VHH binders against Type II restriction enzyme MwoI (mwoIR). Designs and how they scored, part 2

Target 1, 363 residues: Type II restriction enzyme MwoI (mwoIR), of Methanothermobacter wolfeii (Methanobacterium wolfei) (o59646)
Amino acid sequence: MKNPKFTENQKEIEKEEFEFLQKLNFIIKESLELFNTNLKNSMKFINYITLPIIMASIESKSFNPFSEIIEKHIAFILNSKMNSLGYKFLPLGYSSDLTYENDNSIIHIDIKTANLENPSDFKDTVPLGINQSSYPGVLDCKIRGKNIKADCKKIKVYPNIPTTYNNKLTITNALLFIYPDYKEIIDEIREDYIAIRELISINLKDILTPIEGSLEEFLNYKPSNEKKRLEPILDNIVRGYFIHDKLRHEFSENVEKDLEEFEKKIIGIAKKLKEREIKPVAILSISIPNGELAPHYDDEIVSGKSWGSSFRYHYKKSGNSVFKGLDNKASRAVFLHINKEYLPVLKKYFDPITVYELTEKRL
Short names: E, the ipSAE of ESMFold2; O, the ipSAE of OpenDDE; V2, 0.75 times the mean of E and O plus 0.25 times the DockQ between their complexes.

## First folded at step 1 (VHH)

Design a07 (framework vhh_nb_b201)
Fold by ESMFold2-Fast, scan of step 1:
Structure a07 (fold): chain B 363 residues (1-363), chain A 122 residues (1-122)
Amino acid sequence: as target 1 above (363 residues)
Amino acid sequence: QVQLQESGGGLVQAGGSLRLSCAASGTIFEYNYMGWYRQAPGKEREFVATIDSGGTTYYADSVKGRFTISRDNAKNTVYLQMNSLKPEDTAVYYCAAVTYEIWTDYTEFDYWGQGTQVTVSS
């Protein structure tokens, strides 16, 4: 099926998606100055990079240091704003970055970053979240004793997300931040980041271990059909965004020395990034239809590889299908912010550029 | 710059075994997924097996219980152990890899090997 007709479920989902888009637009515009903040010496920033590094080491998978750091920074800002709007943070959706609940819906926000110099990451499609392992926003992961286990509550986010869960509608929004070329920043921190990961993997791996099966099942799962339900993996929350003196006092002298070196390298990375002015070029909101994405696999709406856990949603193509918002927009993707200094570059890939306002503006 | 090099193909009698290897070169990218496809003459390319960076494996129904995929991340090498081979396993076997560039969130199939012939006689 290339263009199936609307069902009542699709209409209800689009109603919730439109309502959320209005709230998201308000939050983003109100918080724009916070996203334009230079990375400065702050404990929360150190916490953001500490947890992703630990998780990457334990999971033994590839990662993007810059994306991990910036996405956590964005998640922290969004989390405080979402709570003020009556959304309750659910610590079950770390693979989607942020998961929230209100009376009518469960909302998955998948925070994406893209390099302006790599248009394949933003001009036509977005990945459907299965390749991410980051923890949503302000989730604490707890570390205990000699056989330290990382336990986190998480929900698997799939192309086959059902339209309802526990009698609530599910909606997914990909929030894409496009940044200027950050390759030089990655080059400056890469060696230190790898050294920290290797330190954990070689010297601390036996101590910093996730509960067997839980993380591996979640991160490496490949969905097989559209009837796949959201599967929560409920474990104890592992507390500790930052490794503290109290935890170090429980280790042997050799492990304490390794943790001290770990903390020094984390602070070193933070100092290198503090001197950089990091501002988004543009912020794009993409509403991803939940439910029956599988019938659209390998057509104009969804593409990917059956065995690769890498599915792409073609958001520009979706405007020509039944997946439309209540305002009758041609596309389920809209800009919430653009930095006009980069407008000529953006127009190479988006023409016209539609910015969501009380009245839509086309540039 | 990434290149995949297959080895281990050849002629074997039905019921026999072969082990294929695929070595990936390149230091700029991290490999998320590696796996095997096969193509018999006049047929479309068929999925055989894949393994991701965490060691999770997936197999086509036609090879489950007979083939085993494994990975050596330190060497960026993937292996396919093929047991109880049947004439219908005769095909050119292709290695494939998905890489993740450090400055993007983008993950796609990026690289394919040139293929290695496996022939199973009756």
Scores: ipSAE 0.000, ipTM 0.119, lowest interface PAE 20.1, mean pLDDT 60

Design a08 (framework vhh_nb_b201)
Fold by ESMFold2-Fast, scan of step 1:
Formats: structure tokens, sequence, C-alpha cells
Structure a08 (fold): chain B 363 residues (1-363), chain A 120 residues (1-120)
């Protein structure tokens, strides 16, 4: 329910949002070198859970095959720093990557990554799940399972995250890391990935068969056309690997050699990735408005994604009266870091004056 | 093929107790956050409680101290123990699941619901 201190007071709510933005800016700038080495450092988290995710991304020809690993590493760095600013970690079970509290606020941080070669992922909107903020989303309508664009009315969807909880204001921040294209790294590991797929399908199929067809589903998975989600399939494959490791001594000599080769290839991929250092092009903080602020914004700051349970937040359309961000007319998005080398590319998507001002003077 | 099946609802007098169960299948239960939501006639769906993969719990203010969420990963089941029930708790109770991973975005899977009616 609404906290009386913040009810209907736009400036009071936005000041609390700005207080968090200043603290986030401090943490990001102080930790920048850790983020510049995040792929190299995050490889220490490669294991039988994270490696299948990388492999699935390679198979789907994703432009961001390392986004889950990078996001996990960013979360680890942020979590190590937030406590020093008086924030207590809260594992709340919502869609937020990280949740914290202090005396006045519940803080939700959603970590996003985008590829510089895919401007649709960063230049105007950020995708949000319905349960990643307290702000209402929208879904596109459909009739009998088909999109009726000409006649479609948008359906408003309400989040399960409250605008206040236990007399504390809910604050949501989407932290967006824009990276250069990963193509060269993908190309380097592609042959090892192909070899692993062939080894599994030919030599190790029987070992992983007890996991309810999951290996067959994974090998034939096509993300754009499949109704079944990838996580359960990957989870079953990972479980199979753990079962094999536990029963290694019971396998024949030929199976042992194939499993050793499989393990060697997986470790090889991990080592190649560990040797890579990538630097973000830019780091953008997007303050998602608390749901109490909805009356102060146009409905157009939120749009549906075709047939998805996610919506798009249009951060260039939503202003803030307390701080300035993108487009110099009040904005809820600000750059916390820009790699000056990429300024010419960024200027294609952001106003040049606003970009320069935000890196130097607005925070 | 995520399936969630609720049970344990029914009619109970004010001050009484009920235990709801949700049997899950079609996914690796231990890697999913689980929750309970409720919907009274003419109202929007309301959050009740959630439990994370690590066992951390979060409750709506209206049920704190009265309801307890728990999970049994060996049985692929999440529970809601409801004590000191009030007529205002009357609703259809829904089990919900979402993955710990963001690989394909955030999903909200729902069961078919179980009716809880609290009489005076």
Amino acid sequence: as target 1 above (363 residues)
Amino acid sequence: QVQLQESGGGLVQAGGSLRLSCAASGFTFSRYDMGWYRQAPGKEREFVATISTGGSTYYADSVKGRFTISRDNAKNTVYLQMNSLKPEDTAVYYCAAKPYSRLYGTFQHWGQGTQVTVSS
C-alpha cells in the first residue's frame, strides 16, 4: 500500500530515486576496472550450470552469448559494494537480479546487456518483465492466438511488486551495459562447441538418456520456433553430467575416454573465455518510475512486445524533475560511463550535446 | 510443459486454518522461485507470499504472521500454511512459478487455482 510520506508527492519520490542514482554512480565509477575485466574475471564462475547457457547462446547464433555470465559477474561486484553504502541484501524471489533495502527504500536492480551492433536493444527502450518493477506494463492483444494489429487494443498488466512495502519506497533501476560485438570470441570457440555436440550425439547419448529426453530436445532446439523453455532442458542436461561424474568408475574404458574428451573440451572453452577481456562501450542507468508516478507520465512511456509477457519502457519519453539525463529535457536515463572511443557510434543514437554533458557534469 | 496443480482449499470458519499444496511438474523445481497469489471476485490478482530457490521468504503485509510459505524440493511441492483465517481471505488461491534465470526473460506460470472460503 502507499506510504503516506511519499503519496502523490512527485518531487519527494524522485528525490529518493536520485539519492539511489548518486550512490549507484559512485559504485560504478569506483568499480569500473572490475567491469572492464568482467569477462576475464567471470570465467571463475564457469561450471556445468553456466557452460550450457553459453553453448545454447552459440547454437542460437546470439549476438550476446555471454550476457548471462557477464550479468552474473556484474551482480557479484555490485553486491560486494552495496553493503558499504548501508544497503542490506534481500532475496525476495521476484524477477529482479538484485534486491536491497535501507531505512527508507527497497531497491530493485535489473542488469541488462546489449550489443552495440543491435541498437534496437538499447537506443530507445529497455525490456522489462511485469514483475521487475512497480510500474504497470502493457501487452499486445490477440484473438484466437493470432496478432490482430489493425484492431488490437493494448491490455494493461499490473505488477506484483508494490510501490511501497513496510513503509519503504520501492525504487527500480535498470543498469544497462553496452558491449562491442562478440563475434571473434564466438568464432574462436565454435569448433570446440561443434565437437562437443557431435561427441554427445554419437558417443554420450546413452549416458544422458535417463534425463527424460532432454538431450534430444536440446540438440534439436530452435529458439524462435519452440514453445518449451530452454532452462528446464539445460537443467536436465546439467543433472545428467553430475550423475555421470558421480558414477564415473562404473563406465567402460571407451565411455571413460569419451567423457574425458568431453570434459577436456568444456575446460578448453572456459580457458579461452577466461583469457578474454572486454570493455563496455557505455554504462547507462535507467530509473524506472515508481508506480505512484504513473499519473505524471503519458501511457506512451510503456509499450507492449508482440505476444510477450514483457513490455518496453521508453526511457527517452519519461522525464524527471529532480535530475537531468538523456535528451536534455529531463530524463530518467543517464550515462554512468562512456568509452570515448565509441562516441561517434553512440552519437548515431543519442543527442551529441546530451551525451557529452552526461559524462562530464550531470551526476 | 510447466504444470502447477493446487489442492487443499475449502470452506473454513473464521479463526480456522488450511494448508494449501501445489504439485509442480515439467521443470526442474529446485531452480524455480515459487509463490502464492489470490483473487477475490471483482478484484485484481493479489500477491500473497513467495519463496526463493534458496528458501528466502517474502509476504504481503495483510498475511504476515498468519501465513507461512514453504517448499519440499524432494516432492516438487510448495505449501501455504494459513492460520487465523479471516472472511477477507476468501479468494481463489493460485500457485505461481518463475525461473531463477533470465535466459528467456521473466515468466509467470499459473496453476488453475483452488477456492478458499472463510465464513463468519
Scores: ipSAE 0.000, ipTM 0.103, lowest interface PAE 22.2, mean pLDDT 69

Design a09 (framework vhh_nb_b201)
Fold by ESMFold2-Fast, scan of step 1:
Structure a09 (fold): chain B 363 residues (1-363), chain A 120 residues (1-120)
Amino acid sequence: as target 1 above (363 residues)
Amino acid sequence: QVQLQESGGGLVQAGGSLRLSCAASGNIFSIHAMGWYRQAPGKEREFVATITRGGSTYYADSVKGRFTISRDNAKNTVYLQMNSLKPEDTAVYYCAADLSGWEYPDYDYWGQGTQVTVSS
């Protein structure tokens, strides 16, 4: 195959990245109030499907236990706004469900959430899978003995997002929402959560196991040419809970009471969470370089796990000063919104703070 | 908390086939990707294959066209179908899970390993 002229291709890629940044900025600013009430509005997505995901995240000590519901809400708002600007949604069956096209490019938006108390998720890097970027990252991992610790430098990764599709350039943007620490909310629901966890582990393990398969099927649902309807998956989950009622007739009176207590506590947690409102600390746009730009970045802009399927993109190294050969030298990471109450905390992690359209002003 | 249980290892003649299984239990809702690694005596542990939540698969150059990774979501199990086995494929095979590629990473989980021996 004939290779395109590198200089010309790079300029077109960066031009498309910059044009998308302008449109994203417009969407965020015009719809800021909707994004500012993310957690409150996201509470409508708390149900018997999403609550187990939240509980699993809390148990794994995640700093972002509400990411699933917040990201669903953000996706809903963003999709409506993208459509109004003439972008066509593309259900390509890869990564997040936020791939769009216009006349010039395929646009992939990867929604991320981060906890202000966990700077490793927002200060220098953003986590992503190899199916979320066209960047052909190189990671080299050495595993020491039988422990799970690995020393990763370079490994071959094969992105499944092409740099060009149907003669259109592919651009990737990580839209990162930073939220205040969730400790207060978690503390509020902690006793109910512990009670549920213990009921599952000690009393209800055998009868709740069948639900796990249906939940995983739901989590892996992606639009495709072989359209799968969500209703059958949801019906299976609901039927799984209905089966509990049938199975309890085979059990002692105490098991029946434990199932009633389980349902009561699930409802209690959902109600408490629906009464919460948290606004983002900041919203960042992170432009992840198209694979055709990779030869201009050093190997240090990627690091990560040894699976060959996920890694972290180091936008601070790639965005701030390490590469200056690109035609449009826009920052790879810029703020679209900052909550001024949190400005002193943000200054601990970002120096300087680059605000889109106010790059000459320092906060 | 995630547990990985491997099975299917054993002795096989060169040119034969073998299928490894890895059953995941616990907080499986948060598993981003599952894969296989192998370690031959006196060598570093090396990547073999991975499958993501979305179904994307990736293979080491040494096994492309011979090995196939697949997933049964209903059984929470990942399989490695190994065809046209060579003596050089002899190793302990480990199943591994990445709990979350989206959020703050906690700890990667590994199975106990299963021995595959390919005789000439």
Scores: ipSAE 0.000, ipTM 0.149, lowest interface PAE 19.9, mean pLDDT 67

Design a10 (framework vhh_nb_b201; at its last look DockQ between E and O 0.01; V2 from the best seeds 0.00; counts 0 for: pae E 21.6 > 2, placed apart)
Fold by OpenDDE, look of step 2:
Structure a10 (fold): chain B 363 residues (1-363), chain A 121 residues (1-121)
Amino acid sequence: as target 1 above (363 residues)
Amino acid sequence: QVQLQESGGGLVQAGGSLRLSCAASGFTFDNYWMGWYRQAPGKEREFVATIGSGGDTYYADSVKGRFTISRDNAKNTVYLQMNSLKPEDTAVYYCARGLEYDILTGYFDYWGQGTQVTVSS
């Protein structure tokens, strides 16, 4: 079916989307220096944050230890800039990461992170939660992993965000940060940390002497909404020992020695993290179509990540996704930043690469 | 209705100065970056300068060091101070809102009617 012609209203919506995209792109681009400066400031304290990073990364999954730091800096800078532009911060609960209000629009901005080693999170698509778009994505009646089409009609996945708030247009943008993988660094210490937790676990009776008689009951007590207590208790002891210099007297000499050795390893990991570049490989800015533009983007916004609860915007499904209702407009997705050292890798996934400066440039 | 009105153009001798003004109305001025473009006879419209709400400025290489863009949010006005004018600066100067250029297209959601600047040798 020939895609229906855009209405004048739909064109106006895209015009607003395009306008804001340009504004956001400009803001982020001009703020890169500030971002880098602030990031350096955080890195001065890498020794203090290494253990928490290790603790958070105990799971075998790929983890970017700096993602939260980076996201917070970006959020801070963006908030400052948005405020300077007259936008009011407007938290609306379970919605996008950042929400702002001006005279005629409600702006949703989502900060996304992706690992360079996981192309599914950034290549040609951006994952969206139901709270991160106003567009009703299309859920295909397909069985995941099977080429079996169910004889069912396509289902719309309706998000939490409306297309309009009263008379104000919903505008949604995603900022995607692609990071290198730090797995190799974390893998160096993961087993050691696990061993330390085990060591502490074996000695819990000595540490938790006041409740020795009921320790097992204490640890196994699980209220309906709570997790097992063992792991949190172990982590607590780790924090007490390494961060607060507490509980040392409660360990035997042999155990203390092991803990000291682990402390040295933490310092080593901190050094490695410090020496590692923590700048994003790339920053991608994406304007997400408003739901009022349905069905023009139905082929591009589809459920995929989580059945019925999330969807993806395929911004390059049929090439570069553009503002379809606007003549001769730029892409809805553009690189704001690239680390040139990673350009060869990025070119494996993106060809061509369009980068925003004051003007868009193809690389 | 969004309106942009340029003023301050005229005839000036080489080496002279002009100050252009653009009065904006019909929108929340502070929410938008503003810019200046120019178009010489027989040439394409080209970027001159832009200014954000935070005071960040960018200039075309051809005008760097000579032109200064500024804004007064209280007056909803953007300015272009042009010093050390050259005959090559002769053009119609346009005020623009929401401006961005890419390799494919230039975007203006609104722009003024333009003001003529003529620099004589």
Scores: ipSAE 0.000, ipTM 0.188, lowest interface PAE 16.6, mean pLDDT 82
Fold by ESMFold2-Fast, scan of step 1:
Structure a10 (fold): chain B 363 residues (1-363), chain A 121 residues (1-121)
Amino acid sequence: as target 1 above (363 residues)
Amino acid sequence: QVQLQESGGGLVQAGGSLRLSCAASGFTFDNYWMGWYRQAPGKEREFVATIGSGGDTYYADSVKGRFTISRDNAKNTVYLQMNSLKPEDTAVYYCARGLEYDILTGYFDYWGQGTQVTVSS
């Protein structure tokens, strides 16, 4: 056989990973009703903090407006549950969404969201940053892409996260929430956003510009140019507007009316979002192997295309969904929840064999 | 009460064929997915095949092209036609009932007693 035998230390690593997966499974099931209730109730967080991000995504089709908001909400719920299990939040988490520690381990949880209409983000792989796990990735240099200009052999990329730190084992889980397509909600608020943008450019340009220089950048923004820069520009414009609100009584009556209309539109978007329910279609937990286990798993378990900077974890390739060194047939990738209402759509991407292999029966 | 009763197991030489039957009673057969699982000595129970109320079928990779699952709703019976049998197919074969949700999650709520299949070299 070309695969080496697992050492006792490597089996102990997988036992720790498996034990954490069981704990994660427990807290998700205990929190399932809480997720359904809290998602609806936490829409206020979206309205207060993340409205500029939503507005940015309307102009730019490069990212899902709800992904960051949902991830923050999930993180809030998980933090409470992790603390109850004796895990303490660790703020220096190497680009992982949540990092925790106990006496024996450092836990990295990477919260992922996927749109049900984009199966490439969940069916066979999950998006993963190289700095979100201790497992070395492989970059395919044969293809010319955005950041690669020459053909080359496949290159190993080593993560910044160590396999062990201060005698504590590093454990990484990707927690994937699959959601329905929210295009209709985005389309619904897009007209209000266009009205806001026109109001700013025609009536409020001279008022907002002195406070926030980003207004000129916003009005001249091209979606093809660094789409991620748009969200801080919009945030600064919104902040500039609220600063100017204190001075609006010193402005002309027409300016006051335009500022009131702007405020009403923003509040209107916030109210529409508050009344929406965001429910997951399915929740999939993937236990990414610690880098010390690399000799036993596929060389391209974490791999990227030269078309971009993002990597993918290939959880189905070469049995990567299974703990290979354990005596039982325990699964590394497990469905923690499937929403019955979405069964007809899920069947297109997950056949019964795949679901059986990714079932809690194998925990 | 739900009852699932397997039959048709036995001894067969490699390359031979067997047809397993599972007679179901105590529930509305047409509303459920039916499946076959097997368990070899010293191994865990593994999925073999499943069939939905509408006739949709799924197979384990190890049996694709060799085994065929079918159902007769008038007789409340599910069948597993096993062709080109190999010694590796030796196992106790179990019939299982599940809701459509159970198929996607891998949880079946009722199991039969099993029928032994032995394939000699």
Scores: ipSAE 0.000, ipTM 0.267, lowest interface PAE 14.0, mean pLDDT 70
Fold by ESMFold2, look of step 2:
Structure a10 (fold): chain B 363 residues (1-363), chain A 121 residues (1-121)
Amino acid sequence: as target 1 above (363 residues)
Amino acid sequence: QVQLQESGGGLVQAGGSLRLSCAASGFTFDNYWMGWYRQAPGKEREFVATIGSGGDTYYADSVKGRFTISRDNAKNTVYLQMNSLKPEDTAVYYCARGLEYDILTGYFDYWGQGTQVTVSS
């Protein structure tokens, strides 16, 4: 099937999206040194956040311990710089991480992190949540009893963000940060933490004996022998012991020895996290098409097989973008930064690599 | 309440012509893409032609130059003029309605009952 032509309104939308992308690129590129300084300041306190990082890591085996720190420092930079460009911070609840407005538009910016060893999260694509796009995603499905191929009756999956807020155009962007893998560091300690949690569980009565009747009634309160119902109590004891210096000497000598050994491991992990490069391998800025541009990006914005719980934007597609000068090929994505130490690895995934550069303005 | 009624099918000799019609009711005809699809026995349904609300036309390669899709918005009717018919054109032909944002997906939400076209050698 052939695409219809862009309307004049659609051309104006793409112009506004391109102009904002250029402003965003300038802000982030100008601010890289401040970002690096802010990260170094956070690392002064790594010893205080390492145990919370370890405890959070048991929920995900592909854990980036710095993703929230990075997101918050970028949010500070944007909040500081957007006002100088005439934008006001505008939290809207069920919206992107960062939302701003001016007279003509409402801006949504999402900060994404990806592991360099997982290229499906960054190579020519970016994942989007239902709150991170105004463009309907296409779900590829076949309707049983209506066997239609090539002209498949695909479901349009509608996101939460409207194409306009009354008369203000919705503009959505992603900032994609590609990082080295931290898996080896976190894997070293995750199993040790699980073992410490079990050690505390076995010896729980050592610290609860003053309420003896209550303890046995509490432990028998739920008829199932589900140890996960104790996890909040165990996590509380871990925080009390290692962060707040409570319950010291309440356990037997052997248990105290094991807790002290784990404390040494926490310190060792903190040193490894501080020494690992926290700097991104690459930073990309991506303009996500507004939903009024349908159907022109229907091949690029697709919904996953989980029936609209998420989307993906395939941002590198030659010949379909009106964005000019963003790279050597038509694309809504722009490299803002690369770490040249990783250039051989990056060239496995991207060729060519063209990086946005600041220029001096002389009037 | 949306209704699509095809007519004009029949038996024709190879090299002949037929004109299919699809009368539409129950919706604002001018705002919709209209299309023709066909299905031969034991084969998948295949795209033949579509015409947009603004008059843009699209054809399958196998029928380009021989078939012409058109619409008459005053009569709420879409047509398929089929010339130089071949035995390979033998199929049930279906009229379909679709929305503009479904062009790339090929989604058509209402279909007629179909009309048989048989081209004898």
Scores: ipSAE 0.000, ipTM 0.100, lowest interface PAE 21.6, mean pLDDT 77
ESMFold2 (binder alone), look of step 2: mean pLDDT 85; pTM 0.868

Design a11 (framework vhh_nb_b201)
Fold by ESMFold2-Fast, scan of step 1:
Structure a11 (fold): chain B 363 residues (1-363), chain A 122 residues (1-122)
Amino acid sequence: as target 1 above (363 residues)
Amino acid sequence: QVQLQESGGGLVQAGGSLRLSCAASGRTFSEYAMGWYRQAPGKEREFVATITSDASTYYADSVKGRFTISRDNAKNTVYLQMNSLKPEDTAVYYCAAGYEPWLSEGDAFDIWGQGTQVTVSS
């Protein structure tokens, strides 16, 4: 829609946000055991696609080998449960968006993952694309560099999702999964990975060069690249493993021993990963206000994350003082699940911690 | 790599039983998913059963309740216990192996035995 229709009743927006939050909480609580079981089972079947992804992320500062797996399992559970609660999947050519509708609203669910050791990803903001929210964004004009001076005026960016679609309110929810830092296993895998790279470069260069080159390309892969550019890299890694297995019988005993060492190290990495049990630290629901609520917020609750297509929503700045005068029936940022073992760590970033309860008073 | 050798095939009357064995030579048998496939004359090769490294089992609908796949890692052997055999079970049975760390759901196994003939008379 180019010219969206606006509602004049702020309470209707808050009612729809609260109603969705109740249903989301029900899905998460009913599905948590299924999610943990599916995630555990996925670790048992590490394959030629998942292993290279894990290996490629080892040297990244933002090591997140499990985030894609976690996001896919959450999306699967949501898609399986939303229909039972009166929401219909809405495939409007936004293939990356989880969009559903009911009789009153269009719901955009943005699945986020955050490493517990990277608090900037969860402690006070959530990143959003301009196609994931109807709330207007503000870009910071700050430029880092000794010889560049910027006019530090705020630049407003308008999202391309309307506040109303097909006469239904647009609602956005960010569902954030916080997972533990697996630094210990990462460090162990890194040692094996370095040994594999050395073995390839010194002893097996001519045979395993496709794997080596593809790992280098994958380590340098940027999310902005098209999918078709990623597929050849993954195909080369797969082909490298296949070549190793197919041509082994044609090599001398010394090359056979080097290939055996390579195989043992790959098996060792896979075994270590299969033995790991990934459980959520916490699951946080963040309700992003519909753009009709924009006049009641300071622009500073939204800032630029990167030029052009994304911004950050500062959900802690959207506390009670900012919402004074709005009839909020639930907190906009609320925990749906907390693993008690991590409560002391979480309290460093969240004090108080608000947990949603299924027994709350109904609308 | 792993090499596979099947045994235990033969002629049996309808309603009878046979146990097929597949002996694996080479390293790391415990890291492989193992499977059984069959091919009747003039037909495509079809899936029968598979067992993963952790002993999870999967069966074709045509053999569920009649066939049981199992493995013995100490003997590097996988078995197919075939009960209540039917004439339509007549085929060459092939043992297959796939290295599980890079085996995806639905992927074909890449190591195959030479096959063993099973004939079920009416």
Scores: ipSAE 0.000, ipTM 0.097, lowest interface PAE 24.4, mean pLDDT 66

Design a12 (framework vhh_nb_b201)
Fold by ESMFold2-Fast, scan of step 1:
Structure a12 (fold): chain B 363 residues (1-363), chain A 120 residues (1-120)
Amino acid sequence: as target 1 above (363 residues)
Amino acid sequence: QVQLQESGGGLVQAGGSLRLSCAASGLTFSSYTMGWYRQAPGKEREFVATIQSGGYTYYADSVKGRFTISRDNAKNTVYLQMNSLKPEDTAVYYCVRGSFYEDYRNYDYWGQGTQVTVSS
């Protein structure tokens, strides 16, 4: 027992962090059926948001389209539930994080999704934004040159968010949804998407309803070099086509066949997505300690490998996943939901799994 | 599921004005393109106007400069302001929700219609 004793103020900080964890647990348990049902229902409306995102992702292979849709859907439900508990949404323009406030605290919730087949995304750490936590981070650096080849001393970096602002305590929580591999869904859609792209680029580029230049932007879109997002451009083109029904009756027989194939492929993608169920394997909540608690935790619980690297919270390091100043020993990293069918797989990464349950522990 | 209810139709003299309203329920109104179609007796349905979620508007050549489409996302309502009405504008006017994944010819997202009669 070489660590300093918790002050009364530090104990109050952990009490407020734990109280929020319990509220978050309530929200998730009450919303689980809603997450599953509303996500499935959202897939039925593949006309403005879902289809362009899926098509863009398949083309670029830069991200999983279902992860983005899931995160936005979770954010929508969380916003509604947080408001019902007296938290006001506080929009921040930088990181697409969810920030809320009440009279006593500012709450930062960072939503993460992970694929069960990519355990590096969930088994040991979670990514952390500097503007989401008051906890100081540590950067590792290396000095190389002359006759010296050695790692430099670790550099401590302080976040811009204070531990308390205008008498409100900063609380940070990472909310991680683990999903089964949906590669099969992507593979089923890929061929239809390729067919659509070929029809547009070869057969229909001069014929689709002109939407104020959107067709040219779509055909020449490259994510790494474009300021505009693909989704609004694609939506404008496709919706413009379906709205101008008179144009369809003026086309030649060959063009009409190509347009019919285009429509069949779009409808086919929508049908396949409507038929799928996407349910979480597990939901894990990680309460990052407030910066005033730093003397009681490992210096490297928030770390990066060099200047400009992403930060990670190491929740499985000894003692980092526990509220150390509470009368009972509650976990900071806890499962709010586990699908029992996946328990054998989860136990490979969270053994014993009971260490990560939201349970009361007493001395 | 989706319900669209038109109002504001009636009898008006040539050169007069009417404002049609369409109240939408059971849908995410602000994210969808809304529009108006009309059908005169013994004629096929024809396009009149649409307004996209981003505010872009499109009009049939026969109504350009005379009709104005607008939307109020807070009230889930789309409007058609019809000025300088002509006898040939006489038709049942239908509110429609635009859908790029469904053929409009299926008529799944149409209101029941409102009669507009323009006397000479």
Scores: ipSAE 0.000, ipTM 0.091, lowest interface PAE 23.8, mean pLDDT 69

